VHH binders against 2-(3-amino-3-carboxypropyl)histidine synthase (dph2). Designs and how they scored, part 11

Target 1, 340 residues: 2-(3-amino-3-carboxypropyl)histidine synthase (dph2), of Methanocaldococcus jannaschii (q57907)
Amino acid sequence: MLFKTIFYQKLQKKVTTLFNLETERVIREIENLNKNNPKVIFQAPEGLKLKVEKEIEKIKQYFKQKNINIEIYLWGNTCFGACDLIDNHVKNLNVDLIIHYGHEKLSYANPEIKTLFIPAYHIFNKDEEEKILNDIKNFIEKHKSGGKKVAIATTIQYKKLLKDFNPSIILGCRGEVKEGDVILFVGTGRFHPLMIAYKYQKEVFIYNPLSKCFDKISEEEINKFIKKRILAISKLLLNKPKKVGVVLSTKKGQCRKRVFDEIIKLLEENDVNYLPILVDNISPDILFYDVDCYIIVACPRIVLDDYILYKKPIYTPEEFKLFLKNSFKYKFDEIKEDDF

## First folded at step 18 (VHH; from t4 with T53E)

Design v5
Fold by OpenDDE, fold request of step 22:
Structure v5 (fold): chain B 340 residues (1-340), chain A 119 residues (1-119)
Amino acid sequence: as target 1 above (340 residues)
Amino acid sequence: DVQLVESGGGLVQAGGSLRLSCAASGFTFSSYAMYWGRQAPGKGREWVSGINEGGYSTAYASSVKGRFTISRDNAKNTLYLQMNNLKPEDTALYYCAREYRQPDWRDYWGQGTQVTVSS
């Protein structure tokens, strides 16, 4: 027991990683397979792949020392979220276990192969933890003194740190936040807080745990974003599409078949010709068909973040519905449990 | 490729000043929050200061508050750290870093610039 602890402590000191990859937990899970020569696949977001590679080396070394053979692969393709599962892709390989980094399991995306989800919590030192927690506490108290309840939202990386605040975890493209007069989003980027601000029509503040800075989503920022998308939709009004590509992702957590069917029905009802397209990964390079535009039935962020990369206009299902209904009240597309 | 290159470090006497620069390339600099960290010999990484995308919000570690000033020039893709009234305890390798975001989880930091403060 003592030798195991020393080895793990030595390994932890050298790992200048920002993320807890829970090496011991992964090892335990592999051991619990009680299988000779288990086959394990590691799936990680792009930014974690190199870190996971190092973890794989550690894990290999551990099992080698125990004279246990293990077959390990690093998944070389995408890991955009817990919606991007690889169980169907590796079914023919007789995989015993998938280690999925950076996400938690989604209720509507169930892998058929045993999958261990490692959230990859950000590792802060004690001083940073204290600062972050105090900053948030002070923020809450300040608003409380003004008679306002603060709802906390965060991403998976900071879930553990913020546990005592009972935060809403923003998963994927769905922004569900608990009740509050004001929302504090703890995290990085501006997409989620902007989406939340628009959705709930509440003040949304941002605390970035890396920079330790407070910020706020402004009405101007929201309006700018919405205006851009409305303009994109308005182009359809000026030039009604004759043929539309309808792209459905086959990723389990993005394969919104019900939404797809609804869109198809709407197109038929409006006498719009369409090309149904099935793909795993959606990218600009694969959308070269003779259509006027595409409806992307997958993660809405493909449209909202990357629309400029595509040669033809791309729309979320909700955006295209606005066109069909001749409505200019923008609605964010979100993946829902009943979409499947 | 994303690159962060720190400069401006050196040897300085206690009470002296240095200005660090971090040249950023390979990404839309103005869209990302940035921060400075440091690592002293035999110690772990320490957060020093952070700045939001627009540069109007800043934060400092208690140990450097009132002495250090973080700033950025988005037109020049450059992050700065003005360090005044330097102390021997400030001796460290200083590095700049970009925030990581979902879904890519790409975290970037520079190689760092050495700051040595003599007594």
Scores: ipSAE 0.925, ipTM 0.977, lowest interface PAE 0.4, mean pLDDT 93
Fold by OpenDDE, last read:
Structure v5 (fold): chain B 340 residues (1-340), chain A 119 residues (1-119)
Amino acid sequence: as target 1 above (340 residues)
Amino acid sequence: DVQLVESGGGLVQAGGSLRLSCAASGFTFSSYAMYWGRQAPGKGREWVSGINEGGYSTAYASSVKGRFTISRDNAKNTLYLQMNNLKPEDTALYYCAREYRQPDWRDYWGQGTQVTVSS
């Protein structure tokens, strides 16, 4: 009993890790395989890979001390979300378990290999926790006093910290938020709060738990974003594409085959020539075909965040539909359960 | 490559002042929220102050509120921390950090600059 406590205490002191990688849970899951030489693959977002590498070292050491052989790999490619599963890639390796960091399982993305999802919650010290919670509480009370109900939305990293506020968790490219007069997004970046603001047409405030600063999505910011995308769509009206690349991702959580089929049908109905393209990872360097533009049938963020990196114009399915319908009422593309 | 380089630390007497700078490179500085942290000897990391992308929203730990001022110059890709009325308890390695975002989860912080406040 004493040796276990000392080992865990020594492991706790050095982990300057911003994220809870749930080492014990991972170990238990591996042990529960009841195999003499289990094969385990670790998959993590780019920013977590080095931390996960250290975690793997700890885990290896643990099993070595127990005289248990374990075969471990770190997945060296992408981990954009729970939509980016690797089970199909490793089918031939007889993998016993996949550890997937930074996400929760999606209902429409089912791995065929046993997968443990570790959300990798951000670790705050007590003072930070107190500050964050008090700031949010004060925000809620301030609005309540004005007769406004605050809906809270957050990302997975802060789900545990904010549990008492019953927040909506933004998963993937979906921005579903509970009912409220105003929305407080707790997280980093501006993509999600902007999307939510446009979708719900409500005031969206931002609280960044890292900087501990409040902010707000302005109408100007929304308009600027929408205007930019409408302008991109309008270019198609001026110069109708002769040939369109339609790119479908093979990632389980992004392989929106029904959407793809719908787009193909629309192109055929409108006598637009097209090239259907299948890819796993979508990147600028792999889209070099003789087409006028691309429709990206995958994660909408590929278009919305990275469109500037591509040599040819890229569009979401919804954006391209606007072109075909000669409509300028912008609609955010979202991955839905029925897309598959 | 993303780089954060802190400067301006040193030895100062209690009641004195220091101005820390963090030079940022390798990313669009004006698009990211930034914050200062510190680590005192034998203690864990402590958040000190934060600032939003535009620099118009700031936050402070209770221990430094009224004494420290965070600011940024987006044109110079530089984050600042003005520290006034320094106390021995402020002795620490001060580091600047950039917020991480999905889907990359890339967190960046500098090597830090040492601040020592003598009684």
Scores: ipSAE 0.925, ipTM 0.977, lowest interface PAE 0.4, mean pLDDT 93
Fold by ESMFold2, look of step 20:
Structure v5 (fold): chain B 340 residues (1-340), chain A 119 residues (1-119)
Amino acid sequence: as target 1 above (340 residues)
Amino acid sequence: DVQLVESGGGLVQAGGSLRLSCAASGFTFSSYAMYWGRQAPGKGREWVSGINEGGYSTAYASSVKGRFTISRDNAKNTLYLQMNNLKPEDTALYYCAREYRQPDWRDYWGQGTQVTVSS
């Protein structure tokens, strides 16, 4: 009786967000390898891994039915972005194909192993799509009537839905937006719209396609964020560090060696002792050295989102340069092609 | 662990009211937009209503606008859905959800609370 109850509970499907994992395309790409027993690795962000596990089962069944042998692995470690390329980690396995979910290829990070990028577009039902598109169209028309052009910015999972608006796709490490009189950010979270509002000095509105709510980045919100980072920089001015940890990420899309070398040169020019540290994944538990602060040469979001979790102050390269220049004009750090 | 627990469902006569609650834990509730969805028997999931982080911006599906009110109490980590003038077509399993974000894409939905509206 209890076992039957557990069975019925297992049959009750949990509601989950649906993403297009492009099963047919993945299968086609594997078949196009034209190899006996090809080796394929599936890589995904943490929140997609269980969905990708189910995807792998579908793909296994497809090839089993066709009597085709295939060697499939799930990459078990973290995948935060398109910059998390694993080809250097799996060189010894002679991998034929990597399926990389949730991202698109970065221009400055080229995989050595054949990699298929699957954006994992958010699947909305028809009524939701119509509401989202109409809400955005109405927003654009209202501003056009007032003589203002709206630039649309979004993230990868909404790229297909918003294609007709010619959106700028915000990369987590870089926020480039096409020109407009106002900017509408279509997505979740306030960090990207805040960064864009500061960078371009323009009104930034938010449309959240999940809650379907409009919002706006306020000047007070921007000032509060900037104030916190300026205060952190000012502490360096008051208490010049004697020894600095300089942390470089070895992830291909984050390994900003030119920026790292520039920071080292600046430290040497200012007679500041330092410890150069190479790390794959940056977290509070691995930064325990005898230094006064760290400069994190990696994704800027590590500093800006997580600085409170670290026992020592952490700074972006741009923030440290502001300290050295005695400058109060805050500049967000971004990953650029010439950083490598 | 992130948890979303709905309550307040039940059987109600047409024209009646119910107030759904969604107790949130394991994350900073006030930092995230939230929304309600529902699923009627034999139908797909429908978005019902959403609310921003601060609770001052709301949105509603056309089928419930004017009858349902979404709200949140960030001090109590609780999301609400006040449902008035209920109709038989509102019969569904109601779920609360927290928005997913980059970089981890983690989606969070409650197990749902059943609302049944009789004629």
Scores: ipSAE 0.832, ipTM 0.950, lowest interface PAE 0.7, mean pLDDT 88
Fold by ESMFold2, fold request of step 22:
Structure v5 (fold): chain B 340 residues (1-340), chain A 119 residues (1-119)
Amino acid sequence: as target 1 above (340 residues)
Amino acid sequence: DVQLVESGGGLVQAGGSLRLSCAASGFTFSSYAMYWGRQAPGKGREWVSGINEGGYSTAYASSVKGRFTISRDNAKNTLYLQMNNLKPEDTALYYCAREYRQPDWRDYWGQGTQVTVSS
């Protein structure tokens, strides 16, 4: 490829998914601060950061044209969810407003700095919207004809599209679903629908709005996952740990101190040595201590999605309690309001 | 890095056939749903076809249903689109895409492969 061709290709517009970043609403909220040179931080998931960079440029130009000074920062670290509030990190910067993309506020995680949550709804073209809505409507009608009520569960980026179906919004750390005979999960990935199927003991179907394919969570898939976690718990029964790392996330939406304290009490009652560890972002490379395993008091998905990446076995608090009870009736860990 | 590379485009006469391929790397291919999109000259992007992780559930836009077949070979990390009975209105740049997931919301699209259908 010639240099001229490479340079021209570098300038080509990138094909990318479109999300509604609500530019006008962000601008209005900044203006409503009524401050000279307000300080604003933009926070986004990794995959939205380049889009948010462009959003920042648009907002800078808007205020430049109005001769209004504004101090804007992009939070450079990853944002993993609504539980990932940054107010602890930026308290001393006198920040006036945080723009938090890709999530909505959690009831159990109140930001201490004024925060505007922008869901970043997926923008589908008209033909896609029509197909998605019709596919879901047809699914509901088919089950209604068979005397079954369908409960819809989805994730934040599809909330607006699906508003007329009154969906339950599934959080990465918690999965509550409204009443129904069967459940249709509208979203990507199989973890949420698997967890829901096990929790509610109901038939769970999947509609993926990107591939537009229907699927179903099978009993075999559930059994395989549960057996794998039960095997991990059984290994503790065979070889009682001598020392356990107990990891508490300091993220406001994951800092389940009451659960942490309960685990510590159980370890002390069973004369098991432990290392209490505080971590902001939990990752495999920071857990290198001389322990037999870790109990991760944070978002349950860290254990359930990523356990194979860790050098030592990792468990949820609920899994460790099952070990202590010598129980094989598996229970998914969830973040609850009483955990804090 | 995640990479999606399309191939198999070209010039074909109306009524003809083409098979597009999308070679995937940098992620566990069999764990993700995939789809094809296209962009015709002077038109917006159009979703064409999708397929689930295991390859047993497929979906098609009404404009291509019955003529196009999506498939995947998880052992070869490759997504396919068999395009039969091609029409001039199928002329477009065809893109392979992997679904985005939480928590990072990263979308992945290939560079595209051109399909041109002559009358």
Scores: ipSAE 0.827, ipTM 0.948, lowest interface PAE 0.7, mean pLDDT 88

Design v5
Fold by OpenDDE, look of step 18:
Structure v5 (fold): chain B 340 residues (1-340), chain A 119 residues (1-119)
Amino acid sequence: as target 1 above (340 residues)
Amino acid sequence: DVQLVESGGGLVQAGGSLRLSCAASGFTFSSYAMYWGRQAPGKGREWVSGINEGGYSTAYASSVKGRFTISRDNAKNTLYLQMNNLKPEDTALYYCAREYRQPDWRDYWGQGTQVTVSS
């Protein structure tokens, strides 16, 4: 029992090293504030919070040893991305620095408080790195021999590992990929590769760097997804909404005010009654109004991933536009710079 | 709550076989890629094998290729690792893990099951 506990503790400690949290960089940034008793807030996605907690302890210990006072907080609410900034929420606390884990800064989301973004790169051992890189190289070579150019897309945690491939980095809900005949998405999950496959109408392969498995987005998978959303939209045609909730997120990177205004205008032009709703976090429990459906002017994934959790139908702005235009050519909603 | 519970480990002689199981709960098992890792005494974590969501794509470390077979039963929410022709070098704590995804970054690991191969 003791050996298991010690080994488990060691395993837990090693699990803490799955991501590079750049402890030294964080410390240096705090030191560079050159302030007595600086106030620092740490923000992280849910899966990183416990790891960040351990980092906070290390950092506290470091400054304690130096006889430097520091005021540190862990942000206890959500962190869905670099679009989910907390600068406005903590404005009244006179915060000196925010440490934001797991993302890079978005061009359309500018914090008013100094924010250090830590990408939290996945840490692979040498053998894994070699395997991953070789697998990808072999994939590229195989397609090249067939006369096809491969474009590489990935998420932030693998950016450093894949640097030599000059990958497109998928940020947020927007999928921009460089030119290629075939796209290889290196990452986890299926949302991004599915979106990319539909958007670019190209073959999209998946390499999961954790499982080290190859996969592919099939036409069937795409069609199934689109069919579900078209069906949802078509229901509006059968039963025209009398009143629509239009939900705008106040999150800095999701507060798509221009899109909101466009939707409102369209509703007015079509004599559809509407309830404008402002919220920070969108969840099923806060959408209980006497409306027929909701248009979610925020992250598209709220609709696309979680629509089943809501009692009333929820739509992206693009989806609702399709209804208004009587179009069934599906368009993925994406956050754009001009949305704000 | 997400849980991963490994079983099937034990003491085996060189050349022997073991079948490990990982019982998964608290999430839609069939929606996630899974993988096995191991940690030998005094060594770091080592990736052993991976499998995609549907179970039709698999991968293996060079050290175990041809000897180990990863599989899954999505109906039973269970991941398996058949280990044949075991070697003393395979002695380790074996653990199953679920892939993490954005935006939540939730990575889950089992507590592991001990495999000991005697010479």
Scores: ipSAE 0.918, ipTM 0.976, lowest interface PAE 0.4, mean pLDDT 93
Fold by OpenDDE, last read:
Structure v5 (fold): chain B 340 residues (1-340), chain A 119 residues (1-119)
Amino acid sequence: as target 1 above (340 residues)
Amino acid sequence: DVQLVESGGGLVQAGGSLRLSCAASGFTFSSYAMYWGRQAPGKGREWVSGINEGGYSTAYASSVKGRFTISRDNAKNTLYLQMNNLKPEDTALYYCAREYRQPDWRDYWGQGTQVTVSS
């Protein structure tokens, strides 16, 4: 009875990485340190952490083969953007290099430790690239034939693919787009295109490079969003807060100290009591203080995306200013260079 | 936890039809664009079809255009792919996927369902 050991070839599911993590570039950067036993920290968004872990294994193997000792850590906390730097957190560890995935360096957020930014470009096959580029070209031509100039905006993941279109890159919570009659946002999600639509008061179309579908930000969608926020602000008019929590993030790219000071001054001028709060990461669980509402002096998306998760009302600095001014002309809060 | 579970695959003769389903859970399904991909043996991943959040915008690869129809039922948290006039070249593992977004970069896809088209 020949027990045919069916060697079930464990089809190692080659986890095809959707993103270029530029492992060779990372290795070169580490080598360029010219240091014995360099200490390197890898910081990545939540969705990239497991992928980065695999790359770390490759990197470790590479240096092991070269008989070079390297000390490597994967950052276990947040990486929301290039605004979420960890240099201050790891200052005492004598880190030689930080590898930061998924973002580009911000002009107003400078790490004190050498940091390599890896944009983690999406990897498309040739057929997908061709389709995406042709779809966008056709869109541009269609509008051009109608006498309309299309401005293209995208996120970092697609910057390389769209390079020939000279797109505006949307970084963080700041939406700056070049001049055009119509805006095409190439990317995922609806936050950025909605913000851009309201800011520029232009038609904003969406092309999702993953689904390959076109969409549009409707006036109804904009109005719905604005109405919700105005309603939130109007509640303050009905019930004036007695005490306000003012939350400042310590993240370098979100620590808007000048904005914070401005808000404090306004509160004092209006005889509103306040509690100043410093935090690294803002979450619903840490805001349990005896205040009527919070002003979040950090990334505006914390308020705009997650306000429902909080037990008490949270507002952007701009929203709260509207309350103080008794104005209903909504203004999107954005991080600016002079906020710091 | 986000889960995507594909079903409806099987063996079919050329010219036949199949309807694939993708059951989604662990996230607000109606807020995300979805797409189908496939992987044939020895080949890379191929995008097949996509659909926007509301289901009113769809896209297809040239190889499946006119034969496949993507749809979704947001009330049932389910994505569909109707495949008609199947060809041997359509033989692959079909998987559904959710778009990833900033800032979390979480990309999700199912384990897939096998579609085999015999000549």
Scores: ipSAE 0.925, ipTM 0.977, lowest interface PAE 0.4, mean pLDDT 93
Fold by OpenDDE, look of step 20:
Structure v5 (fold): chain B 340 residues (1-340), chain A 119 residues (1-119)
Amino acid sequence: as target 1 above (340 residues)
Amino acid sequence: DVQLVESGGGLVQAGGSLRLSCAASGFTFSSYAMYWGRQAPGKGREWVSGINEGGYSTAYASSVKGRFTISRDNAKNTLYLQMNNLKPEDTALYYCAREYRQPDWRDYWGQGTQVTVSS
């Protein structure tokens, strides 16, 4: 039992190194505050919170050894992305610095409190790095030999590794990819590559840096997804909603006020009764109102990924627009700079 | 709760074979890419093999290519690693892992199963 615990502890200790949390950078930033008792809040996605907890312990120890007092908190609520800023939540605490893990700053989401963004780059050993890079190089060369240009897209945790490929970084729900004949998405999950495939109408291949496997978004997969959402929209045609909840997130990077206003106007123009709802965090438990459905003016993924969790139908603004326009040409909802 | 439980490890002589299993629960197994890793004593974690969601795409570390085979049974929520022609250098704690995704960044791995290859 002790050996298993030690091995597990060693595995856990080494697992804490899956992501570069840039401990020294964080410490330097805190020191640069030139404050005797700085107040620092650490915000991290759910999967990083325990790792960040350990980081906090290290940081506390460092400052203790320096005889410097520091007030540190771990943010216990959500961190869905760089769009999920907490500056407004902690304004009454006189916070000096926020450490935000797992993302980069968004151009359209500006914290009012000094925020250090730590991308939390995935740490690969040299063998894995070499394999990943070679696999991608080979993929590019293969397509090039066929006269096709490959555009590379990835997520933030792999940005550093793939720097030489000049990748497009998919941030949040924005899928902007550079020009190419084919797109290689380097990352996990299928949401981003699926979205990109539909948006650009190009072949989208996937390279998962964890499994080291290649895959592809098929037309069938795209069609299946679209059909499902079209079906959801079509239900509105069969049963026109009498009252619609319009939910606006107060999260800075998701508070799409212009989109909200546009939707409200459309509802009014179409004589659809509505309930405007403001929320910080959108969840099934908080949407219990006497409405027929909800329009979620926030991250589109709330609808696209979690729609099944909600008791009533939920729609993106774009989806609901399709209903109002009696159109079946599906359009992916994306957060845009002009949404705010 | 997500659980990954490895089994099938043990002591084997060089040239022998083992089949590892990873029983997955607490999530939609068929929706996630999976991989095997190992950690030898005094060494860091090493990626061994990966498999995509559907099981039709696989990858292997150069050190195990041709000897190991990764597979999955999505109906049984089980990941497998067939290890043939085992070598002493394959001695390690083998663990299965699920890919992490945005936005939650949750990475899951099992407790591991010990594989010891004697000379």
Scores: ipSAE 0.907, ipTM 0.975, lowest interface PAE 0.4, mean pLDDT 93
Fold by ESMFold2, last read:
Formats: sequence, C-alpha cells, structure tokens
Structure v5 (fold): chain B 340 residues (1-340), chain A 119 residues (1-119)
Amino acid sequence: as target 1 above (340 residues)
Amino acid sequence: DVQLVESGGGLVQAGGSLRLSCAASGFTFSSYAMYWGRQAPGKGREWVSGINEGGYSTAYASSVKGRFTISRDNAKNTLYLQMNNLKPEDTALYYCAREYRQPDWRDYWGQGTQVTVSS
C-alpha cells in the first residue's frame, strides 16, 4: 500500500482554485473582431497569470485548428485593479483587443482600446454554494429577528454567487455600502471591513467564503489601526518636513489630478518645498529623492498596505491634510469621481 | 515563496483516527484564514473545514462535523486536522489552502497527503 500511495501522490495534479475565465466568450469576442491576424493582449492579476497562461494555450489551439492566425501577448506586469488600464503602454502595437481579467470596468476609467472585462468569478461546487448561501441566509434571519437590516458587501469574485442578496461590490480603492443597520462583508482580508466599520460607524461582520467562518470587526482592532496612522502623522508634527515628494499616479483610474493640485496649493500656502513626481507604478525602489516624506496621490491601499516597505514615510492626501489642520479625527482616503 | 506542506496521512481502518499537519512558510501565517479540502478519485473537490486568522472561529462540512477538528498554532506556523471515527468515504487526498486576497489573487495549496480508510 505504501508504494502505491507514494506513486499516486506523484501522479496527482496540483490542486488550484477554479475561476471562471469564460473561454467561450473570449473566443467569441476575438472572432467578432472580423480581422485576419488580430492582435490581442491578455492582462491579469499576478495570481491569475498561470491560469491565464493555460487559457491562452487553449485559445491558441482553438484558432490553430481553424487555420486562423492570431497574435497573442500576455501583459507581463501585474494588474492591481480595474484602474490599471494599459492603453498608453501598448498604443504603438496597434492592439485590437485587451482581455482584462479579475475586474469589471470602472465608470470613471474608460479604455481607449476595445477591452473585454472578465470578472473571473470563483467557481464553488454545489455543496459549497449551498453552505455559503445558507450561512448568509441564516445570519440575515437572525439579525432580522432582532430588528436589524443586514447590508451585504463583497468583492468581485463572489458577485455572481451573492446576486440574490443585492450586494455592494467593494473596490480596492473605494468602498460604498448600501443602507443597513449591520454590515456583513463577504470576502477575505480585514482591511475593507475595518475601513467600512470606521467609515459608517456600524457593526461589521465578516463571512469568509473560503474558510466559511464568521467573524466581527472589533472597536479595539479599529482603534489600533487608527492609532498607528495617527502616530505616523504625529511624526510630521515633531519634525516638520523641509521638502515633500508629491506623487501622482498616471493610471487612468488613479490619476487624481484635482487632489494633486489641492495638495500642491496647500504646500505652497504653508511654504513647504516639494518635488512633484509622476509615476505609473508606485514602488519603494523608484522613490529615492532627497525629501522628508511622500504624499501618494493614487490608490490609498498603496500607503495603508505598504508603508513599511518605504525608506521615507508615506502618507495619503487625507492624512497630510490632518497634519496641516492639526486634527485628531482620522479620515480614510478613497478615490472619488470628482477627484479627476 | 509561499509553501504549504501536508503530512500525517496514511492507511487506517474504519473507526480509526489520524492527525494531519500543514507546515506553512513564506508568509505571515497568523494574518490569513486557512482551510482543508479533499479530493477522492472520480469526484470533485470538497471543502472540509476552515479556520479564521486567530483560530477562534471554525467551520465544518456536514459530512465531517463532530468527527473532525481543525486547529492552528500560529507560533509554529502549522495548521492541523484531527480526524476521528474515520469512514471509508473519507478516503481522499487532503490538502491545506491559504485564502487568496485582493489585489493579487495568489492561489496557494499544498501538494496534499493521502488518507486511505479501509473497511
């Protein structure tokens, strides 16, 4: 039995999460271009790239069997969100179609090149779907009996599964939730539920559809996070900056020019020297200038998730405004339509 | 790099017990929810049990509730599955998984450990 067990484990294929990449829809959209040798670029978040590589091989085989020429590229840089449009990077290649996985189109970021958005919904088996839906239904019923209306928030991966609950879809850079007395965040990670709990001053529960566990965001957890950011702002009060780097992202969904301009005006009004910096992808290795800190005008998650990776302190625009106002009332930064 | 390495599988008679371990490395283990899944030949993948980051919230598939216990030791970066009163239908490759998150969607699964339950 041991030999057969070892042999079988060596033959077992690697298990991976299944996402709906909508192969047939992608093929149909390529065919609908009605072009000989169309040029198509596939774009995906880092964690989907190996799955998309396999998808590309299937699509190549399909068109080869039909004796149809097609020019396919995989975009090698990661895709961090729906705001991460690559039009400007590839315009010289005369691209006919971009396949953008893992997101839906943003209302305020319009692609110039024809783009097919494939949400890549998580594929659960029937038993899992049943358990997830029943767990959520039972949660809603329990709170309803206590007179509480539950608002459901989730992320794109679970949008289809949860359609009957009319969920709010939380974006990495912005979180708006429909009305409710209590919020149930269906998803992974604690940042979005924490931000929502602080923003709306409401109870926020978590249902993780992968572990299928319930949890709750506590006031202590919120306070610890807020104190950490207030402490970072307090460092500016103790050692006033002589020169500030102000970084604006050129990504269509993050290029918050109005916010950038307001920060520049505030710096000028307070006689603070600054360096205005344009960047496509913001990372620690490209911010090496002789400044005391940076203000990152882009997606707030860059600051809030990654600040420990930077050699100089980094702040959101809202955090820097708190420094200037000498205010202790923390406000999360987020991307808004009038920022552009 | 993220690694999940299962151990503790083997051959056991019906009614017996096994304890599976999943050693984690390459990430902050205590920051992520974890879960166990299994796959028998000719069957689809089955979610078995999950546990939150702190280890105080757990969930079980109906087929294993009352017989299996998931736990974690965040100091040792290890996930566990105690399996009691094993049945032939529990025969499967058992694998541990770390939840994926936005924005990178990185999918992490162990290679699995075989559990075979004889009648």
Scores: ipSAE 0.802, ipTM 0.940, lowest interface PAE 0.8, mean pLDDT 88

